# VHH binders against q9xw16, part 224

Target 1, 132 residues: q9xw16
Amino acid sequence: MSGWNAYIDTMTAAAPSIKRCAIVGAADGSVWARTEADNVFKASEEELKTFVALFNDVTQVPAKGADIEGVHYVVPRTEESLIFGKKENTGFFAVKTKSAVLIAVYEGPNEVAAQVRKAVESMQTYLNNAGY
Short names: E, the ipSAE of ESMFold2; O, the ipSAE of OpenDDE; V2, 0.75 times the mean of E and O plus 0.25 times the DockQ between their complexes.

## First folded at step 19 (VHH)

Design wi3 (framework vhh_gocatamig_d2; at its last look DockQ between E and O 0.88; V2 from the best seeds 0.76)
Fold by ESMFold2, look of step 19:
Structure wi3 (fold): chain B 132 residues (1-132), chain A 119 residues (1-119)
Amino acid sequence: as target 1 above (132 residues)
Amino acid sequence: EVQLVESGGGLVQPGGSLTLSCAASGFTFDTYAMAWYRQAPGKKRELVAGVGSGDDTVYMDSVKGRFTISRDNAKNSVYLQMNSLRAEDTAVYYCAAPRETSDYGFDYWGQGTLVTVSS
């Protein structure tokens, strides 16, 4: 998956509070790229398949929450291509493109969360415009 | 116009129990998750518990097994049952809701209700 790691680097540079991040296939949750080394994004194949399927009807997600990397998050609300969750002082943002789901796990205060959302949605727009 | 009104705070002995209530209005309550946050003196607000639009829940680790969040969609209300209270639970407790245009989740808060746990 040549070049996909550059998009991981772009998102983590845009919002340094992102602790782990991945780009996965929207159909099956297969990992196209992820943070590695000391910050390995470590969600299982089974968990990612279940997670991306949440985008089949985002309106049901606030009722049941979401799991990423073995952590359960409450989902306050959703948008058609956006799911985000909260747990204690951490959270995630996930957006769907035509072919992929972008997932970013972060920690920090409110201003950090807004920056994380902006970074992920900026990449969503870029990939959608590129046909992905 | 969104309004969140907390009640039920007070002074309680260690080991005691208290039920907090939150009356919500001004939005489509049953489509959103709701939460309780708390702020102790000198600390930032922290998420204590969240309840999904159904019956899904999350808790901060230090309150698991002692606190129970619940909701009543017919009354647009959220509750926090606090048992086995400790001095460390002393804080102002806030009910929280998302706004439709939120950037980061729970960004409507009430005025808060004070819980003091002391001998």
Scores: ipSAE 0.588, ipTM 0.843, lowest interface PAE 1.5, mean pLDDT 89
Fold by OpenDDE, look of step 19:
Structure wi3 (fold): chain B 132 residues (1-132), chain A 119 residues (1-119)
Amino acid sequence: as target 1 above (132 residues)
Amino acid sequence: EVQLVESGGGLVQPGGSLTLSCAASGFTFDTYAMAWYRQAPGKKRELVAGVGSGDDTVYMDSVKGRFTISRDNAKNSVYLQMNSLRAEDTAVYYCAAPRETSDYGFDYWGQGTLVTVSS
């Protein structure tokens, strides 16, 4: 799983507004890679298990919101493999691949969201093509 | 066509209260979360409060305990009750809705309503 750290680096490099990032197993929320040190991704195992389960029925997520790292986000809308949330000047994008969920937490004005989404979706495409 | 129309803004003294209303049309209101943003002079527009389609709520830390966001799906409306208003709450407040083709989250905006808190 050490190779997954490279994908974390790729996403964070592509979108400087990303503060924390993680790649987790879609089935159980197990952490495969995450940002560390000053930008450690802090979501608990239980929280991630609950989070990845949201993808089982994304249509219900806007009604309930989503929790990441103990922070509650409002979820404006969802797509089949995409959940995103907002709080103040922060937010997250989470995308599902065949076997993983990519989570990026960002800070900044609304306009930075486009770059963050592009970064995680690009990685999503790459991993899907790679069979993950 | 999506339309958001805010109302309720005005001049109020510190410690006062205001209730903002937003009438929404042109989309399936009850399936989306809604939000209130504000923009003070010289500052970036910021999310003040959000309400999910199931009445889930999110607040800016500085307004917690003072502001309450709510919605009435029967009236296609979202509200922001603002109590204990402070000078730093002075801003143009915008009602916001999601946009399906956008990356920003809440991308439909009303014209805004000015809230001025001053003694």
Scores: ipSAE 0.858, ipTM 0.932, lowest interface PAE 0.5, mean pLDDT 94
ESMFold2 (binder alone), look of step 19: mean pLDDT 80; pTM 0.799

Design wi4 (framework vhh_gocatamig_d2; at its last look DockQ between E and O 0.88; V2 from the best seeds 0.79)
Fold by ESMFold2, look of step 19:
Structure wi4 (fold): chain B 132 residues (1-132), chain A 118 residues (1-118)
Amino acid sequence: as target 1 above (132 residues)
Amino acid sequence: EVQLVESGGGLVQPGGSLTLSCAASGFTFDTYAMAWYRQAPGKKRELVAGVGSGDDTVYMDSVKGRFTISRDNAKNSVYLQMNSLRAEDTAVYYCAAPRDTGYGFDYWGQGTLVTVSS
């Protein structure tokens, strides 16, 4: 395999609680790859452009929350390259690489969230080391 | 030395109202979102409502329109106004804050009991 879709498969295999995920351009939110078929990641391009811009200053995100796929999440805290959010029993993790943002949407309690974070951050490290 | 102290719980009849309060100390309150969770007997804790470090809010679907979360940054306090209470709202309610190393709302108060009597 030679496309960005292989990285989607790697993340979903590493953390089965990931229901949907995407790799999008950090500058403009353009979709490089996403889960498809029955579990399509369906955030609009306008929503993704707004979302990736949050990484321009992550310290402001806990005040505003974040929207993914039309769902509004409270953001408890952030890190320089990490935004995560909670809504009821669901959540998301998003990490920024040099060129991209990796977004994973999951269901489950905090122990599941740790698995999701590990999967997404491992891919973040891999892509950064590869120059992305 | 994070401290979260809940108050305002009690016994109310169905359809009644209560206001819960949470006094927070020992961390940089202004930088974190805050949340209310609840735990009914024999059940797991569930996120009821969250409020961003500003005025952004999120609610579980079953309480939306009945409960209102708010915060007062000058008093380092979080509130939950609960209206139209139902028997299913009976639970211990917990104020919660994130940890710098955690993946959600990982600090908890002792909780305050809300009982909605049949």
Scores: ipSAE 0.617, ipTM 0.852, lowest interface PAE 1.4, mean pLDDT 89
Fold by OpenDDE, look of step 19:
Structure wi4 (fold): chain B 132 residues (1-132), chain A 118 residues (1-118)
Amino acid sequence: as target 1 above (132 residues)
Amino acid sequence: EVQLVESGGGLVQPGGSLTLSCAASGFTFDTYAMAWYRQAPGKKRELVAGVGSGDDTVYMDSVKGRFTISRDNAKNSVYLQMNSLRAEDTAVYYCAAPRDTGYGFDYWGQGTLVTVSS
């Protein structure tokens, strides 16, 4: 219902392989917006709190992986504001803005990952420029 | 230059076992997760198992309890122990490492063929 829902729609439209998506507070993992209806993003508050804290030291994440929506992902590598994971034909991209973390969970062959990353990073850039 | 060299593939009967090995070079091995993929004829390449830079592991559901991925950082190697092999496990298996472009596991070896047949 908030303006953040529009950003969810923008990301999901830009990458059809995105199954679920959320925008959460970088400080506490509070949900600002998420996909709903048939594609509800189901991560718990506690899980999201833990997840966003991974950005405090991304160098350790490849050693431990990451959990989203009760699913465990292996994390190939990380960047300062980027965490991504893989499991079977699924994965996620998470990017950090000034005040938010954008999370996109996707499904498909390996080739779809590029489009998903592009979608979340485009939104990352937009929100950063907007001061968020 | 990143190099991944698989070995250990072959022909086995259903219920048999194989151990795949991958020797990696050309990057900081112990800082990255590694993975095994496979591609069967006419099918997409799929993630079979992943191992974090530590001991974290992820498996395809169909191989859970049968396959074990492990790594030896001292040898820059990753392994896939495959037990209770099935015909549907027949595929070319690829060792995979992350690429700097960061889309997933995008460096691949030449692959090693695993054929499960009676």
Scores: ipSAE 0.909, ipTM 0.953, lowest interface PAE 0.5, mean pLDDT 96
ESMFold2 (binder alone), look of step 19: mean pLDDT 80; pTM 0.799

Design wi5 (framework vhh_gocatamig_d2; at its last look DockQ between E and O 0.82; V2 from the best seeds 0.78)
Fold by OpenDDE, look of step 19:
Structure wi5 (fold): chain B 132 residues (1-132), chain A 119 residues (1-119)
Amino acid sequence: as target 1 above (132 residues)
Amino acid sequence: EVQLVESGGGLVQPGGSLTLSCAASGFTFDTYAMAWYRQAPGKKRELVAGVGTGDDTVYMDSVKGRFTISRDNAKNSVYLQMNSLRAEDTAVYYCAAPSTEHDYGFDYWGQGTLVTVSS
């Protein structure tokens, strides 16, 4: 297990509603770590490349939505380093650090989103402070 | 103050159609995606359809091909055309908008409008 896998474990432990999770390079979408086994994060290289590029202009994302793992999400709004989406009883939070994008896909009623957001933002803060 | 006011609900027979409307105010409407949720008795509130600031849309799988979400920015309104209604579509339908805190993605709700599908 790489050091990045530990961060995956930290986020998934902090928010049990997270079904799949990944840490990818902000520049190219390369996967640094991801959930595996029964909860494998399945986004393709091409998809992740496109996804991380959304952070270049987040203002346009609500108009287009976002795709993760072949699933299309509506994006209610965005922030400079935050993109989130919803579909049915699922959603995702994606946050950008200095060099990475953290993606968490979750499932459950609306209320679970708050915990997921907290988990990824906490990791965002930690990684930023660590220089990543 | 954010305000969302739903209308258009009612009693319809299976196979019938309804159009729900939502009038929004108190925020910059055209900068946010909007959504319709529903809550059936004894069930959790669930996202039925969402529409982006453009023409982007998402739907529950169970309503695909039957429901259509649209928006009119000039009227600050969101609509849900519901065709081929089924008993399982019976629920209170809520118009939804994102909040600044975005705890749930869509956080603002209207009072809801009841849709009852029954023979």
Scores: ipSAE 0.910, ipTM 0.952, lowest interface PAE 0.5, mean pLDDT 95
Fold by ESMFold2, look of step 19:
Structure wi5 (fold): chain B 132 residues (1-132), chain A 119 residues (1-119)
Amino acid sequence: as target 1 above (132 residues)
Amino acid sequence: EVQLVESGGGLVQPGGSLTLSCAASGFTFDTYAMAWYRQAPGKKRELVAGVGTGDDTVYMDSVKGRFTISRDNAKNSVYLQMNSLRAEDTAVYYCAAPSTEHDYGFDYWGQGTLVTVSS
């Protein structure tokens, strides 16, 4: 639990526009780590279980969108290990590793979104290489 | 090549209505979500509404209940019904689609259609 919090700090430091983020188990959505204190990531266990299951067939996700923290996002398109969504001036990026899903919720324009995507994909690569 | 052609903008009174249309071509329309963005002078473009490949929708908070996005996959078209228009809705409205190469969201845009809400 505690050790996973360092990865939260790494992602938020790499992309300061990330407002909230979490690392959750890919099989069940269980929270391994998340932003806390003033920026608590508040998705429910049931919502996260539903969310990670979207990675079982990412091609269906643009038809239904995605919910994170009770907010509904339109999903423009997907990639095998990547789901991202938009709502107003906010969005999320989520990537899947062998055993986890990394979720980052951000605010800002396309230039900011590119930083967020890079931060989560770098961590995805790191965790996959570490066996997670 | 991706083409997005907006129409239906114009000058309306506060409280009035307009329907914006977007004709899309050059990509597999029914496999991607679509969106309307707007840009007021001196402001960044903002997502007004999005529609999934079916009937899923999202809206910015200030337009929810007043605007309705829809799509017609048979006509490769996206619509924005705007009701109860306010001066703050004055902007150029853009139809938007995801990039086919690299994507941070909705990255392809039409030339836009101007909506002016003024008494």
Scores: ipSAE 0.628, ipTM 0.853, lowest interface PAE 1.5, mean pLDDT 89
ESMFold2 (binder alone), look of step 19: mean pLDDT 81; pTM 0.807

Design ye1 (framework vhh_6fv0_2; at its last fold request DockQ between E and O 0.91; V2 from the best seeds 0.90)
Fold by ESMFold2, fold request of step 21:
Structure ye1 (fold): chain B 132 residues (1-132), chain A 119 residues (1-119)
Amino acid sequence: as target 1 above (132 residues)
Amino acid sequence: QVQLQESGGGLVQPGGSLRLSCAASGFTFSDYWMYWVRQAPEKGLEWVSTITDSGGETYYKDSVKGRFTVSRDNAKNTLYLQMNSLKPEDAAQYYCARPLPPPRSGDYRGQGTQVTVSS
């Protein structure tokens, strides 16, 4: 699919362990693009609104964990604009830009997490520089 | 006022090569990740390749990896797609693009350039 979905395809190509990802508005969780077709990113608008609000105070997130796609993740660490979540052999990285939150859900051992993080942070830097 | 104009398409035999160009104007080209998408007559738009704003990283759909090379010349505001070892399934209208600003869901793209692969 065209538009912002090209960036979904780009992140998936950058880190093959990514199974689903989305780009959503930072203020309201509105979906700009998400993985479609065989493995749809299925978070609801309500869930996404709650999820992006976690970035309002990332210091509270490790104590609570985070929910996305109806799955509860433990959050071992956060940074000012990054939340890392884990559940069993799956995890997510989410990063915030001025206008957006990028979410990538991956499968695999912790060894693949670095590639996923690099892919989302590369796009985070770009979107910030492009005014998003 | 964003304008993108694709060129360089044509008819080639299987195994042949083409080089597509995309002239960009009306925006700061070097600030954006650019991508190529394509559309065959009975298919939707398919992502082909993305290149970062500096050109430092490139990404490809699996079926074109190793055969296609995306590049850019930021001084000339031009995006390129070198297509080698072309196959019949590569036949499509090719567009260079970047996303429309939200909440719009499409992209800025030109008229496209037709690539036809047949013997």
Scores: ipSAE 0.876, ipTM 0.939, lowest interface PAE 0.5, mean pLDDT 93
Fold by OpenDDE, fold request of step 21:
Structure ye1 (fold): chain B 132 residues (1-132), chain A 119 residues (1-119)
Amino acid sequence: as target 1 above (132 residues)
Amino acid sequence: QVQLQESGGGLVQPGGSLRLSCAASGFTFSDYWMYWVRQAPEKGLEWVSTITDSGGETYYKDSVKGRFTVSRDNAKNTLYLQMNSLKPEDAAQYYCARPLPPPRSGDYRGQGTQVTVSS
């Protein structure tokens, strides 16, 4: 396993509603780590390249939504380093660090979203402080 | 150079306890979330626990929740893993670690410390 897989496991432990997640390079969408085994994060490299590019202009994302793992999500709003989406009882949070994008796909009622956001933003803060 | 050195392993009976230590050097220990991983015979490396840089948050694999406690002393550049109520399935080589910088894969980790649980 990649060392960064430990951080994947950490995020899933922090928010049990997270089903799949990945840590990818902000510049090119290259995968640093992702959930595997029973819950494989299935986004392709091409898809991830497109996804991370959304952070170049997050203001346009709500109008067009975002795709992850071939699933289209409605994006209610964005922040400079945050994109989140919803689809039925699923959603995602994506946060950008200096050099990475953390993506967490979750399943559950809307109430679980806060815990997922907290998990990814906590790691976002850490990685930024650590120079990543 | 990043150095990690694990210690504290040994042979215990089921239900016994061990306290692992990890001495860190060659980097600013207090800046990093540190974690424990383990590798049992004929099994892959698996995550056990993570602790945040300040020690404010801890996370655990489900199978060790309530039994294992991760902690750290940043003044001593040391990571700990208190293991209680040990089970045979906990037997493994235990490593403390932080990730290698991308695009490199794997961890900074030491030689590990062996934990054996047997009656």
Scores: ipSAE 0.931, ipTM 0.962, lowest interface PAE 0.4, mean pLDDT 96
ESMFold2, look of step 19: ipSAE 0.846; ipTM 0.927
ESMFold2 (binder alone), look of step 19: mean pLDDT 86; pTM 0.852
OpenDDE, look of step 19: ipSAE 0.907; ipTM 0.949
ESMFold2, fold request of step 21: ipSAE 0.867, 0.858; ipTM 0.936, 0.931
ESMFold2 (binder alone), fold request of step 21: mean pLDDT 86, 86, 86; pTM 0.853, 0.856, 0.855
OpenDDE, fold request of step 21: ipSAE 0.930, 0.931; ipTM 0.961, 0.962

Design ye2 (framework vhh_6fv0_2; at its last look DockQ between E and O 0.87; V2 from the best seeds 0.84)
Fold by OpenDDE, look of step 19:
Structure ye2 (fold): chain B 132 residues (1-132), chain A 119 residues (1-119)
Amino acid sequence: as target 1 above (132 residues)
Amino acid sequence: QVQLQESGGGLVQPGGSLRLSCAASGFTFSDYWMYWVRQAPEKGLEWVSTINTGGGETYYKDSVKGRFTVSRDNAKNTLYLQMNSLKPEDAAQYYCARPYPPPRSGDYRGQGTQVTVSS
C-alpha cells in the first residue's frame, strides 16, 4: 500500500456505508489511490478525467448528472468544491481539494449520506490545510 | 528531513499488551494526520489506524477495533499505539507513517518496530 491508500482506508472506516472510493488528481483524473480487493473502484482514468473536469463549472452538473464506474447518477445540487449524486439506494460524494478529488461511492438509505459527506469533507479540510 | 522512529515493540503472549511510540522530526508534526501500518511475514503493508491533527478523530482497521488505541502528543512530536489483547495475527513490523506529497506515491516511515505474539 501507499500513504494515500491509508487515506482510502481512513474514509471507509469513517463511513461504513462507503463501498468504494478513490483519490484522483484534480487536473487529469489520474488515480492516486483506490479501494481494492472486494471493493475495487472501477472507474477508468478516461472516465475520471471527464469527471474531475465537472469541477470546472459545477453549476452545469445538475442538468447533466455525473457518471462514475459506468453508472449514471442524478446530481440534485452542487457546491463549489462538492458534487454529490444519487441513484436508488446508492450515491456518491466527490470533493475537490487543491490538487485532488476525493470520491466516495456509498450504499444505503438517505440517512447514511450525512456520514459519508462528513468523512470526505473532513479529509478535504485536512488535505487543503496540508497543501494537498 | 522528515524522520520517523518507531519503538516499543517486543515479544508478548496472546492477550498481552504493548505500547508503541513514534518520534517525529523534520516537519511540523501537529499539521499532519498520522497513521500506523504493519507488515506481517509474507504479507503486504496494511493500514492499522489513523489519527487527525488534534487527536479528536481516530480510525481503526476492523480487526483491531476495541483493542488498539492511537493517540498523539503534539508537544512531544510523538505518536502512540496502545495495543491490548494482542493476537498472533497482530504479529508484524509496525510503522508510523505520513504520506508523501502528491503526486508521489508512498509514505514517510521509520525502520519500524517488531511485534511478536507467541505462547
Scores: ipSAE 0.793, ipTM 0.892, lowest interface PAE 0.6, mean pLDDT 94
Fold by ESMFold2, look of step 19:
Structure ye2 (fold): chain B 132 residues (1-132), chain A 119 residues (1-119)
Amino acid sequence: as target 1 above (132 residues)
Amino acid sequence: QVQLQESGGGLVQPGGSLRLSCAASGFTFSDYWMYWVRQAPEKGLEWVSTINTGGGETYYKDSVKGRFTVSRDNAKNTLYLQMNSLKPEDAAQYYCARPYPPPRSGDYRGQGTQVTVSS
């Protein structure tokens, strides 16, 4: 288990509060890599297709919220290529690159959200610069 | 064609040190986050460490943190892994790598270099 999964391991090492994450194709939600084993990222192909399409107009997402892994999140804020979701003591950050969407689901107090965001944005910048 | 060639492995005693090197060619090395993976007998591939394009950010598996240091020299197209305080559980074939472009699964890797730690 290497390839794109090494980048999953990199993000989870960068922000230990990440419990599950994935790198998926922006056009169709196809999984390039995801957390496995005891922390499997459990989103269906259909759910991922719907999720990545949220980036077609991020300004509409706060009104609707977002669903991933069968969980509905309130979306308090979006940015040009970023969606932040919250549910109780959990949340997610999702960021879009040219070809991919990075999704990180975390647990913990609000202070850990910044670490999660930093981890996904560092990878986002790299993938964009590499042509992904 | 992308080529990676690992070297610097060998036999060391517990607590010893080794420095692994990875020579890269056939791609723009400085444009990629590079990583080390390892494989011990009867185990799958295990991620060890990643370094960003400029070398300013490094990431480690918990069990090697504080003992291993990844670095790179972009002028020489070379990736390094300094391994200190080696333990028997570090014994493995070590590979440097970067992913294949999607949709192809897997990564570009060299032949690997063997690290053996006498117990």
Scores: ipSAE 0.865, ipTM 0.936, lowest interface PAE 0.5, mean pLDDT 93
ESMFold2 (binder alone), look of step 19: mean pLDDT 88; pTM 0.882

Design zg1 (framework vhh_7pa5_2; at its last fold request DockQ between E and O 0.94; V2 from the best seeds 0.89)
Fold by ESMFold2, fold request of step 24:
Structure zg1 (fold): chain B 132 residues (1-132), chain A 119 residues (1-119)
Amino acid sequence: as target 1 above (132 residues)
Amino acid sequence: QVQLVESGGGMVQPGGSLRLSCAASGFTFSDYWMYWVRRAPGKGPEWVSTISGSGSRTYYADSVKGRFTISRDNAKNTLYLQMNSLKPEDTALYYCAAEEHDVGWPDYWGQGTQVTVSS
């Protein structure tokens, strides 16, 4: 059966250090799928609407950073379809596809973060190729 | 062996200026995103500014934008921070840092240079 939850499972399996993640609509931040149970991704709908709008011009994000799950992250730089932020030993990667934004929150050192980036960008490529 | 050595810190009065330098060695300087990060007394690290390897892209925290300018001279393997209109809130240990893993946060850190802004 078709389900966005399978993509959540694929990302978390590829990078076990992902604590929480979600797939949200790029236009409105609506949640298509997210981690649940003991690791529920708990960003509000209003926060997600604000967050996905940052992809309209990623170069403006570093000045003020970004909020996810009520946590403020510093964003020292961005790339065309990527916003990534840091707070102490935690961080996030968010990538935009044609229709969606993939968000992964992790904990760990930069070597661990690199594995998370790889997993999220691999899924970004897959969804773009599938038309999403 | 990667080394980052900051210099140019000191004591200045509010409204003054300082120019920090960071001498880099042990890596291909022009390939790396470079950072200034500061740590005020009793606080954790606070990101200040970031510059791409070529110097074509720069970013600033809102608190320093318009007052600080990050730059680099790739021929001299040197990173700079020009700090103008300094405020007491800018008092901190300023670190030069370099990013290796492409995750938007530095891996290598200098020892820092102290900037103290007081009257």
Scores: ipSAE 0.841, ipTM 0.923, lowest interface PAE 0.6, mean pLDDT 94
Fold by OpenDDE, look of step 20:
Structure zg1 (fold): chain B 132 residues (1-132), chain A 119 residues (1-119)
Amino acid sequence: as target 1 above (132 residues)
Amino acid sequence: QVQLVESGGGMVQPGGSLRLSCAASGFTFSDYWMYWVRRAPGKGPEWVSTISGSGSRTYYADSVKGRFTISRDNAKNTLYLQMNSLKPEDTALYYCAAEEHDVGWPDYWGQGTQVTVSS
């Protein structure tokens, strides 16, 4: 699934405040692509399996928050296909497509977070239209 | 400019109740997700509750779920937090906050209102 790396590159190029990101299987959390080198997305298989399962009922996520890469994020609200969390000056956006979950971890104020959301949701739309 | 002014805080006994209010101005209140966030002494900010612009969607931290109720009156530009069955661990400065960038976290904060739960 090396072709998925191109989508990682697209998202990170669109939102420079993305520190790490990954594309994983919505069904099992298997990693299809992720940032590497100095920006390795380090979520474990176990974490990702648990994380993607949150999309089965996003309404319950705010009560408990979400964990990515061993970091606990508060999740004050969710959307049907969107889980976004916050921790200090960091956060994440995770969107679900037909078959994947896109996760982007970012650092910065809300202004730059907005760019991250746009980048991730743009990719979400693209992949959905492509049947993924 | 955005202004958020909290009120209604005070000192209550454990098991007591308080109702916080937040008067909002300087923006179209009904278009904004609103938040309550609290900060206890020596601790970082803790998200308490979130409500959508229309009020149709509400979310609560596990620590307050079942005890606190967030609501809003858009005609009055006012956010509320009904706090029942208060516990000492609820003691904190409670902030009203508004989300501008649609990123799941607020951008504007009030000055806070102190809630103290003590016997």
Scores: ipSAE 0.912, ipTM 0.955, lowest interface PAE 0.4, mean pLDDT 96
ESMFold2, look of step 19: ipSAE 0.818; ipTM 0.915
ESMFold2 (binder alone), look of step 19: mean pLDDT 88; pTM 0.892
OpenDDE, look of step 19: ipSAE 0.911; ipTM 0.955
ESMFold2, look of step 20: ipSAE 0.836; ipTM 0.921
ESMFold2 (binder alone), look of step 20: mean pLDDT 89; pTM 0.895
ESMFold2, fold request of step 21: ipSAE 0.836, 0.839, 0.833; ipTM 0.921, 0.924, 0.921
ESMFold2 (binder alone), fold request of step 21: mean pLDDT 88, 88, 88; pTM 0.890, 0.891, 0.890
OpenDDE, fold request of step 21: ipSAE 0.905, 0.908, 0.908; ipTM 0.951, 0.952, 0.952
ESMFold2, fold request of step 24: ipSAE 0.837, 0.835; ipTM 0.922, 0.923
ESMFold2 (binder alone), fold request of step 24: mean pLDDT 88, 88, 88; pTM 0.885, 0.888, 0.890
OpenDDE, fold request of step 24: ipSAE 0.906, 0.904, 0.906; ipTM 0.951, 0.950, 0.952

